# Designs tried in a protein design chat: miniprotein binders against a7ua95r516to809. Part 20

Target 1, 294 residues: a7ua95r516to809
Amino acid sequence: ASLSLLSISDLVPDLQFIFFWMSNAIEILYFIQQKSPAYMQTIELMDDKAGSKESLLSATISANEEAMTILEEVIMYTFQQCVYYITKTLYVVLPGLLDCNPFGTEPSSEQCRRAAGVCVCAVCVMPEAVRRVVSVFQTTSDLLQQYQVHSEIQSQMFAYLFFFTNVSLFNQLIDKGPARGWFQRSRVLQIQASVKILLDWAKGAGHNHLAQKFFAKFCSTVTILASPPQQLSQMSWKALCAEHPSLKPVQLHRILTQYQLMAELGPLPIWQPSSEDEAYIYRTVDLLESFENH

## First folded at step 3 (miniprotein)

Design U13
Fold by ESMFold2-Fast, scan of step 3:
Structure U13 (fold): chain B 294 residues (1-294), chain A 103 residues (1-103)
Amino acid sequence: as target 1 above (294 residues)
Amino acid sequence: SAEELRKLAAELILAVIELIALAEEKGAPEEVFELLLEAIELAIEAVEALERGDPETAIELLEKAAELIKEALRLLRELGDPELVKKAEELLKEAKELIERAR
């Protein structure tokens, strides 16, 4: 059995419905949160009308608490549904990112041109696999803007999506990379270029900070694998850990070991972990990333 | 309804992700993560089967996912962390309820 390929366009009608209700629930919640304190203060300042003031205050507090609980549940549910459908689509398109060539098929026959104020070259044209991933992010951004979802929720959504993407790509590269040839230098440079297209999109969409934070692990991995042997051989274990703080010692050790096995330019130095890190390196439970939200 | 089943399957996938995060925090064995990641993949395939109107295939895939979750629970019980065990038991219950509703 294999996973079906999904287009983000096929999900737009369903996502529009979910985003519509999520946006409405958020707006109602914010209205209650903003107006309730002022209304409560108004009640407190009123003269007691045959005991009605205390009764009104109590009833209002109870009603607001119940309404806020229901709205928070609706927001959480709709948010989870959006994340699920979007990450499901990402899951099926992300492996293509690791197998595509962003440098084009005939770069010497093309010339660079400027489109909409951006320099575009045949060598740098977006591969279909990368375009599919970008279209998922762009469609999500468009829906959040269309339904005027609050910026905090929008940032939380992209934090989750970037986190998912980073974990998925990192785990695929570390676990299946050698069998797929992804650790070969030429393939790593292609992966690096493809990831740069995703990061450039995120920057253009106003999510540069989130992208830098949540893609740190995968970016560190690709950076190490793309590094020349001479550069890496000049770095101590301590220096490598300091330069790549997003990588756990076991992950860094695995990456360096794979790099050394695939190098064809001669023998590479063996990077030895500090004695402090060595016990942790052999905890295989930390090799793959979990899909936890940070 | 088919829509309700798809929503429950989506919730199951998110619950598996939550268990993975907790398991990593508690230092669970590598095999637990391998089992739970495979369970997510099967659950995603089950949602696809439901979307194309094939609940029988979805049930088979969810039953396989439930067996993987059950095996992860066995390993987590050996670890002895009550929070992980409780979370895994709840996840297994959710998987079984979804299977029953899809029948």
Scores: ipSAE 0.000, ipTM 0.113, lowest interface PAE 19.7, mean pLDDT 72

Design U14
Fold by ESMFold2-Fast, scan of step 3:
Structure U14 (fold): chain B 294 residues (1-294), chain A 103 residues (1-103)
Amino acid sequence: as target 1 above (294 residues)
Amino acid sequence: SAEELRKLAEELIRAVEELIRLAEEKGAPEEVIELLKAALLLARIALAALERGDPETAIFLLELAAILIKIALVLLRELGDPELVKKAEELLKEAKELIERAR
């Protein structure tokens, strides 16, 4: 609770301790995985009593399996704690992306450099809201590198952070967007510019594949809303579904309805859902995304 | 040398037994007690290996025992019992010293 009021910089000392524990647990796990087979072979080759040798080998195998299980639990726990604190910080700064001006004031030289550990476009002048989100991702990346956390764990962490960001932004845009004016074309283009900066950061950080996978829903939404009326009105419902497979029928229909209103395309819908999809369009429970991966 | 290593291993075994007893009395999580019992078993087998003149196998087993004790220490620190934490830290130090001498 109190941590939701802190900047990412304020969390660094606490996160350092958790990353330290995670790194140590991973090192011990790899030691067991790498060294254990050689030592097991040494025990098997021992010139000793058959009964003593068998008991020794059995005890060692059981101990190794138990140690690996517990180390995996420690790694999982520390990973969960890091994700929890980092997403709390993200939750505070993410709404700014939907209401920000992408052509805002030029940031300080230190902030440009820290965010530019990846690449921040100086020509375009990054807005404060985007800078804050990038700062959270960059600080996370820096901590993972500082403690030499294995690349697989780094990938899992950014997969979840991108998933969380996508769900948060999509839900806010769909739920609050109409009332906040976020569906107006000028606002959508500003949101699109902000998203491009975030995705460019991910690409520079080596997470392009993860960003494309986990931001697909929000990116599809912004792409549709930013599309020219002439182009979008000529596409069939089937073609739109095929081009945006990350969107559920009810989500796509809601987006197109808002687009139609903002683009002033007239009172009748151009896009007609299939008979099979129509039943799902009116299921409100499927409109917003869940933060749970079951 | 061999006699000194045997004596140190016997002292380590007694220390692990005491920590297990104390952890059980203080209601430590079952996972911690199981880790310490596994470390105890490895230490006993290491002693047997030393008695048979096989320090290489003993070192391997003591290294595994030290890893289990280190994991138990991490969990005990979360529990916040300073007596258990101190005993586990002393035990880990004894295990590492024995390993170095056996090398």
Scores: ipSAE 0.000, ipTM 0.204, lowest interface PAE 11.9, mean pLDDT 74

Design U15
Fold by ESMFold2-Fast, scan of step 3:
Structure U15 (fold): chain B 294 residues (1-294), chain A 103 residues (1-103)
Amino acid sequence: as target 1 above (294 residues)
Amino acid sequence: SAEELRKLAEELIRAVEELIRLAEEKGAPEEVIELLKEALELAREALEALERGDPETAIELLAKAALLIIEALALLRELGDPELVFKALELLIEAIELIVRAR
């Protein structure tokens, strides 16, 4: 089977195994934190007639610190493996989001919520491409809930997933957008509607704050591209930079250049960046975002 | 149930015995073998506590056994043998599961 045939459902058995180990390692770590003080107190209260009390106490302290380090490594490893497989699946399905038309679908008109909950409604009412992305997020949420993973780790996982989604969508739009027609106004409005469905899912799942933080760059990009030409032509370069601080000067310049080409409303003013910004504009290496979490 | 707790305790004892056997075969340090043998004795005492209807004492003994298993796990990691490390981790998980169910 090729990579393009992988779905989130194909990975569920492997993910269940990894989540099982991660959940157990977390449980063990908290057990050590809770029980170690009581055990050490028991050693301290022992009669030292055998002459081994101090040796045993010192050995126990050292072993507990080492055991906690091992468990933290296991937790980190299993977390990284989950993120790896989930983001690999997301990477395959995300391009479809940029190329679908959600305007024929109204999520609030579907009745399947009563039968099976939000997940069934997401499958029934969303465009197929958006449904595939939502299914990855929903399956992740379901697994975190099934294995009772602590809320801080749940938040960290969704922070990574939203960060990855933002970077992936932004890079694909900037790199492949011109050739695929994604900068056409009608397509931008379709993209904006699809992104709203993802953000609405995140809000419903309790992750609105994380979604707002980690989707900022892609949302700014879509907002600019969806803006009326009259509005953009009245804004200075400085004003646009101030309104969209998540965009680097080179990224904003590329977006505006594509906007001018697609608008075709006659001569639009060319936005003139500062002399310092020009250095960034000419460095193509700064155009695309890194998948490294900063 | 009390019968299920006794069964889990018996399975834990067998798992500790198997890890001791594997550790000895792979030449683990005497310190590791001694820790696991102490954990085995505590697990046996915990089974006796469960058999006489004293789950509070069993939980305390299993907690002590778990700490000894953690100490053995730390030493086994230094050996760099993944099989021993993961076997000890499985054992620790079984001990914690028994503690939780005994509550």
Scores: ipSAE 0.015, ipTM 0.298, lowest interface PAE 7.5, mean pLDDT 76

Design U16
Fold by ESMFold2-Fast, scan of step 3:
Structure U16 (fold): chain B 294 residues (1-294), chain A 103 residues (1-103)
Amino acid sequence: as target 1 above (294 residues)
Amino acid sequence: SAEELRFLAELLIIAVEILIVLAEEKGAPEEVIELLKEALELAREALEALERGDPETAIELLEKAAELIKEALRLLRELGDPELVKAAELLLKIAKALIERAR
């Protein structure tokens, strides 16, 4: 139905087919790459007075280049199709991560009593919204493993998915945050906890370095918004720029402005941009991140 | 040009072999498998024609292979397995692209 939310499980048959073709194209490419040096060595060792050896080598290189170009195009196309379907699903489920409460409702008194004197009521629970996002990443990982896709391609896939997730969450928070109350410190702490669960999944999957790289902007944003007023007010504009290099001056300015409003702080002169940054901030309207990454 | 066409014919052969394995694994009807095996043999004959410098014969053989792949696709649509249908559709596109490049 048109009114139903898309599930990653609904896309699995299509994704299996695309992963099948991508895997086979990669295998054929590696086969050609593996055979090419041995074949070139064989040609080099040939005795040919007619100049046929040089002609054969040139023809083989041309044929090999044509085949590799076609295979690279097939790999790129299937990769782009996987990314398209996976990110379409992510786009639908990601906003839920910003609204969920990972601390949940209190368990029954019966459950607390069974904890043998240890209160499990304080344990963070993975919200349904976070589980949906993790499910998309886990399904992608499972398909890459099922079709034995080379680790370099797996890393490129997750680099793009993390990039997309970071941009989507950052844009949602900046654009919709004020109206949704997401800039309130208590809400930001809930967002931080939910993102921590996602990042912990990435560590377990062997993608910690990619997660650190591609989530930097959103993590910086959440870190600033979660900071106590006493701590944040002690930092200069220059110090904040240095601590959060992933944020553009216009983005940092917007975040600090929202923080000032939500914390009901008076004017704070210490958060004044340099004259150079101020000129840039007021000239540009490019606040939100682009989804383009190549 | 001739060397490039020979290489593309080799890629078509590999793609047909992959679909045959997938069809067998999925339990496709024997009729489908036989059509694909016949298409494979025609693709191999087309490669031989290209290797002897006869692209006209290769085009005729590839056109026959494309018709067999088209018939296999029709039967796979009746079977209703979406993976096999999509694989056959891609194979037909590859065959048609190679025919156009060989002209």
Scores: ipSAE 0.000, ipTM 0.191, lowest interface PAE 12.2, mean pLDDT 74

Design U2
Fold by ESMFold2-Fast, scan of step 3:
Structure U2 (fold): chain B 294 residues (1-294), chain A 95 residues (1-95)
Amino acid sequence: as target 1 above (294 residues)
Amino acid sequence: SLRKRAFELILKAIELLIKVVELIREAEEKGAPEEVIELLKEAAELALKAIELAAEALEALERGDPETARELLEKAKELLDEAEELIKEAERLLE
């Protein structure tokens, strides 16, 4: 089957087929695990005439083991295919999240509420770029629920999607941020607001614990950059490390250096690396995150 | 034993589903026409329905209704035979 890159909606028919296969393979695996012991006992209790029982028992064990192995491979393959196509779509839409303004005056939607018998229309501004990212997550959630995929596998899928999103956003901000002006305070506040929309979606979808775990690095980065100068200048290097344990020393040093430049702080560094961390702030190979880390 | 027959049909259906997955991978690697994939999808649907019918037959046996179980198992066998023919046609188109 061919899959389109341009929109998550274009992928839905093909994703439905892959989720269908994954869900059914999982159900069949559980059925074999639950029912196979009863069948094996039936064979074991049969009268053994000329050794036919042992031959049948051996063949049944071999067939069950082979079927289970292949079903596990099918589940793994279909899971990897879903992740591949969903993350490929995410990769295209994620940069827009760093470059949009959720405080814009142009309404993307409006919501009307009744208050004291009066209709009050609130303009709900969700940037198109943020909406595209949310749509990918929501479509994934809808498909997992439609095909009643086991909750453990749902958790594994969102864990990977959040991991991928975190790494993509962090790497783009650190690598391209200086050239794109993303470290400017006004831009950081826009990014913070956009990220909050994603996190609020994750909480509403029942994935709050996964979002807190897998977005920790990007959230720490945005939190530091959005901090008022008066508040941030009161924190030591050790205090920042304790508050943001997900950041490596080189990453924290880079973030603070960008903050100092944008806030126009004095030439004397306020945040001195601890003697323990001093050597690690020069490890440029650790600056960007890998998509292959556990 | 009708119980034994039900498990035999379930195992056969699983073997056919495994074969379908292997053939879909082969078809994609060879750039085969969508017609081949459609035949394999149809075979998979039939095999999955056969598992459902065989499971229903096991429930009928637990309720003490062997006549219903026999009818369900015969229908499951028919669906598996149909699935095998679709798989053979897909294999023919892949040669």
Scores: ipSAE 0.012, ipTM 0.256, lowest interface PAE 9.0, mean pLDDT 76

Design U3
Fold by ESMFold2-Fast, scan of step 3:
Structure U3 (fold): chain B 294 residues (1-294), chain A 95 residues (1-95)
Amino acid sequence: as target 1 above (294 residues)
Amino acid sequence: SLRKRAEELIRKAQELLEKVEELIREAEEKGAPEEVIELLKEALALAQLAIILARAALEALERGDPETARFLLELAKILLDIAEVLIKEAERLLE
């Protein structure tokens, strides 16, 4: 079965099926892991030392190993399918976040959603573009809870979704920002406000530390671009690198160059790269982030 | 075909369930050690799980996902094989 890419709501029936099987595979894996030691101990405690006992033990070990391998593959497959379709939906809606105005946008008339027995009404008042992104995260959270997916897998899912969102937003801003005017202070402040809504959602959903970790690059970028000239012009290259360790030298250099143009500042000696970083500020192949995880 | 494999696995698992239920009755009647009864209960659980997975494989095929169906059927077969091993062990201990 092919999943639709138009909206997260359109994907819910298909995603429910995939989450159902992912949850089942995880439960079966834990069942086998829990019971496997008992099976092997029972066989080892038998007094029968004929070839039949060794054959039985060998067969049980082989069967357990094969079952665990298949379950791990099913878990990985279903996880990858969920990630693939959710991130494809997310990719379509994320650029809108960079263009929306959370300060002047009319409140959404969209209905509030239930999450773990609590009504989350923040979605109803968000700008449409931000609401669409939050809707993807909320629907994912609801499905993970509905199918009782283990918390570790839930954390891995949101780690990847936040990673994807960070990379997508960062690449869009850096690559298309100059042509779209996204580096202008008024736009940056709008972007910062929109991102804060996403981060506040993540905190409310129990994923604050994941959001802090995986949004670091985009948050650093927006923080620098939103900084008043009086403050930013007093920070050295070394200080900026220390405060924003997620940024590569070429990325920081590009951001500072855009800031200089936006704020109509001349070159600042204090923003000269360190001797270690000087060779890396022109590595254009490192400018945009990869969607591949390590 | 995958559908025929699923149907065959369900049939074999149901036969195994009946056998295990009979063995549990026999073990309880004879006052068998708790260890033997525990092995049979585990075999029962694995056979039940194999049926669930094989039925899920049929559902996956209806949705046009033969890859998921294949994995589910392979897993169901392996769980059923483990159940048979536990049953043979329990049968030997009951003799």
Scores: ipSAE 0.006, ipTM 0.281, lowest interface PAE 9.4, mean pLDDT 77

Design U4
Fold by ESMFold2-Fast, scan of step 3:
Structure U4 (fold): chain B 294 residues (1-294), chain A 95 residues (1-95)
Amino acid sequence: as target 1 above (294 residues)
Amino acid sequence: SLRKRAEELIRKAQELLEKVEELIREAEEKGAPEEVIFLLKLALILAQIAIVLAREALEALERGDPETARELLEAAKLLLDIAEALIKEAERLLE
């Protein structure tokens, strides 16, 4: 019954081949960059009036320049291919994260323990939907480590994957959330718990800074929606904008409107947009995020 | 046929790879200048990459993606042309 056709595991053999050659191209590029200056110096120190030295130097310079350009293009192409396959898989599995419950079973009396007024027996279990997303990230990390891909390329890969995940989840929540009941506080808390699993994975993998940067919009959205009514109603529009700079005025207004509806707050103008921002509230073209990184 | 073009590029690249490996052994055995050995090693690397690109082109054709295959074969041919030029220059210097 599982959705095996769209699993990251199905792509591992293809990804292994692409990562292998990306790694090799990077190593070849570094070898050329490291050794080229030494060979150039050796050639230039040769005392050759027959013109053989100039011919050799010219050939070496031309070959190095063209080889470096082509290797950079190969690295870019293989990087884009990896991103394509990985994000194609993510696109299929990400919606499930918004519609799963990491609080799987009701606490038993024997397992319940209260600390500081909180029941600690209600534990998060990794739902299958969350496990599928984590598996995509973990498989990517494993392949990058297996083929010893340079840390800068690894960082760029996860920056893009986190960006893609953030945009996909944010757009799904904003666009489909009202119809799906995802703005209900109980559902938001489930989403928050699921996202925490992803963020904890990223921290463990050494990508905490990237996760904090690229998940900012979705995390801000979930944080607002999970806030108690008493706390949120005491914050001004200006204060909310200051705490959530990743959100555009139209996005913040949509979130707060849904929060007001779901929290059953009365007909009160708690969150009034500033005069400067009010014009942007009606720009629906700015509501959803682009997948194009700009 | 793009498939025949890819197969021909792989064949040519394998031929160059074998030739370069032999030339490197001869150059090192004779104590040739490091510059000559560098040109041959660079040619070896380019021929190896060209084989991979041409093989990836064959896989792209199997997936029904001839546009990607054409691009990969253009890159493979360029790398082989550069490798041939490097080998020629190294041979000239060893003469």
Scores: ipSAE 0.012, ipTM 0.295, lowest interface PAE 8.5, mean pLDDT 76

Design U5
Fold by ESMFold2-Fast, scan of step 3:
Structure U5 (fold): chain B 294 residues (1-294), chain A 103 residues (1-103)
Amino acid sequence: as target 1 above (294 residues)
Amino acid sequence: DPLEELKKKIEELRAQFQLAMILYNAAVELFNQGDTEFAIKLLEIVLEIAKVIYEEAKELIEKVKKTGNEEAMRLAQELIEEAKRLIEKVTKAIEEMKQRLAS
């Protein structure tokens, strides 16, 4: 259960095998889809002796559908296995982002030695907790490229990984944040900086659109908590809801209430919902996000 | 007409066997082009199709025996033999290709 024993690098051999089979199944499916029409055309061009053409067409369609079904099952299974192993690793390393400080520590000689080469300076400023998360994403990207996995599947995988990361971080911040002091302004600024490193990585990897879509809830939360009290006090409840549509009213109210309770911010205005929103705000069943997508 | 339905099923399995042969030939071509990984995967699909044909043809021949039609029995037996040979050939090819990758 130790973080030092739960590395993405430990899973690489198993992941390589699964990615290999997934990539091959996708290519075979594409080949069948591409060549099936040509084969059907060949049957259609045959001399129509005693009605044999109709039997061949029917049987060929049935055989192709069976083969495609098996391939789709293989692709789905291997995709689910990759996601399972990768998200299991992410779940262990993600909480570290909420406790790390990207502003303060100089790199050790060990960090500089491990980052041998041109990118030494960039690696040296990244906190270890952030590096572990980036390493999971980078290893996933490397494996997808190594095994030439189709770009659409790559997009689906990163969409799910970003979705999972967003839900995990949001739930931890909302559930544990008050007790852990994570709502304090200094801590929030550290979290914001760490998240920016992840978003910058995603942009560099060509996944900016997916990152913006799937990190919206956590980014809205961090943005509110990092906002000056003076700016927030000038906004109505309706305006706050409109500016942060990814947040449910119960989530927004919890965030604002905890923000007001922090001693380090001094006296803060109290945001109050309209009577129309009060019943909706107090639905605690909607507080935490589900890991399931409809 | 039970015999007519059985003859139609034999024709359907023959068409499936022809598809399996087309995929087998494509796998051989991929292997010759140096795409061993893709060739192995395609052969695994061929093996699955050949096994289905073999089992269904074995079931069909028992039903055809009840009709007493010698031509239908001969056609079903030919499918059984061809499917069995394809299974053996594909299994051996997969093993040899995997050994080459492990080299």
Scores: ipSAE 0.000, ipTM 0.165, lowest interface PAE 13.9, mean pLDDT 75

Design U6
Fold by ESMFold2-Fast, scan of step 3:
Structure U6 (fold): chain B 294 residues (1-294), chain A 103 residues (1-103)
Amino acid sequence: as target 1 above (294 residues)
Amino acid sequence: DPLEELKKKIEFLRLQFQIAMILYNVAVELFNQGDTEEAIKTLEAVLELAKIIYEAAKELIEKVKKTGNEEAMRLAQELIEEAKRLIEKVTKAIEEMKQRLAS
C-alpha cells in the first residue's frame, strides 16, 4: 500500500481493494457450496455412456474441492491483510484514548484548574482521540457493509479487533500507566468515560456481545480503579476474584497495589491473596497480555 | 425495486467472472514457468467457477426476461456468452496441457 502516515483514511483505497477481493471470494465460495449439489445432481441424472458418468462426477467433485480450497486460502489471506492494516492503525491511535479528556475543558486559567476533570451534566462532545478510534471501527463496518461481506466474517473481524484493542489498552495502562499518571483518580474517570463511548458505539453497531466478551479484562481493570475506596475496601480477595474472573491473580494484585498507592481518601486495607494464588502473584511473565489469540 | 435487485445480481456475477479471468491468467503464467501440473489444477478450478457463473446467469436471464428490461437482458446475455466461451477455452487448454505432459 502507498502510506505516508498510518491513518485509516490513508488506507481506505487499499482496504477497499482487499475487501473487494475478499467479498468476491466469500460469495463464490458460498455460491459453490449452495449450487454444487444441484449441479452434481444434474450430472448424476445424465445418461450413462459406458461408465463415463462416474468419471465426470469424480472429476467435478475434485475440481469443486480444489476451487473451494483456493477460495478459502484467498479469503484467509485477504482477511489477514485487512486485520494487519487495521490493527496497525489502531496501535497508533489507541494511546490517545488513555490520555484524552472526554469532558469539556476551559482555557488555561484559574477557572480551568477548579473545573479540571469535572463535567457535570453537560453534553459530552466526543474527543478527537476517541473519534479517531471510533473512525477506524466505523470505517471497517462501512467497508464490510459496502462489499456485503457475510455476517460470520464481520463478527470474526470485530472479535479480533476488539481482542487487539483490549490487549493493547490493558498492556499500555499496566506497563506505562505509572509513568504517565494514568492511575490517578481523575485520569481513571476520564478513561472510564472514553471507554464507555467506545462500548456504546459497539452496542449501536450490533456488536454488544463481542464487546462484552473481548473487552472484559480492560473493563474489569477500569472498573476496579474507578471504584470508591469505601466499596473496594469492604471486598475480600476471593470476592474481587469472583467479580473479575478475566483478571489473572498477578494482574489483579498489580491493579490493587496501584489503587492503594493512588488512594484518594487515604490508605486502603491490605487485600490478602489466597494461599493458592500467592504462588502466581510474582510471575511477571503473566502480567502483560499476549497478542496471540489462544 | 425487483429490477434493481436483478441488476445488482448481474453486476455481482460480472465481478465473479473477472475473478475467473484472473485465475485463468495465473494458470497461463504457471504453465509458461513450467509448472504444468499446478497450471492444470488452477484451470480445473477456473472451469468449475465458469460453469457455476454460466448456470447462475442462465437462471438470472429468465427472471430478467419477465421484467422486459432490454439493458438488463443484454448484460445477462453477454455474461452467458462470455462464460460459455471461457468454459470452452479452459476445457481445450486443460486437454492440450495434459497431452503435452503425456508426451
Scores: ipSAE 0.000, ipTM 0.129, lowest interface PAE 17.1, mean pLDDT 74

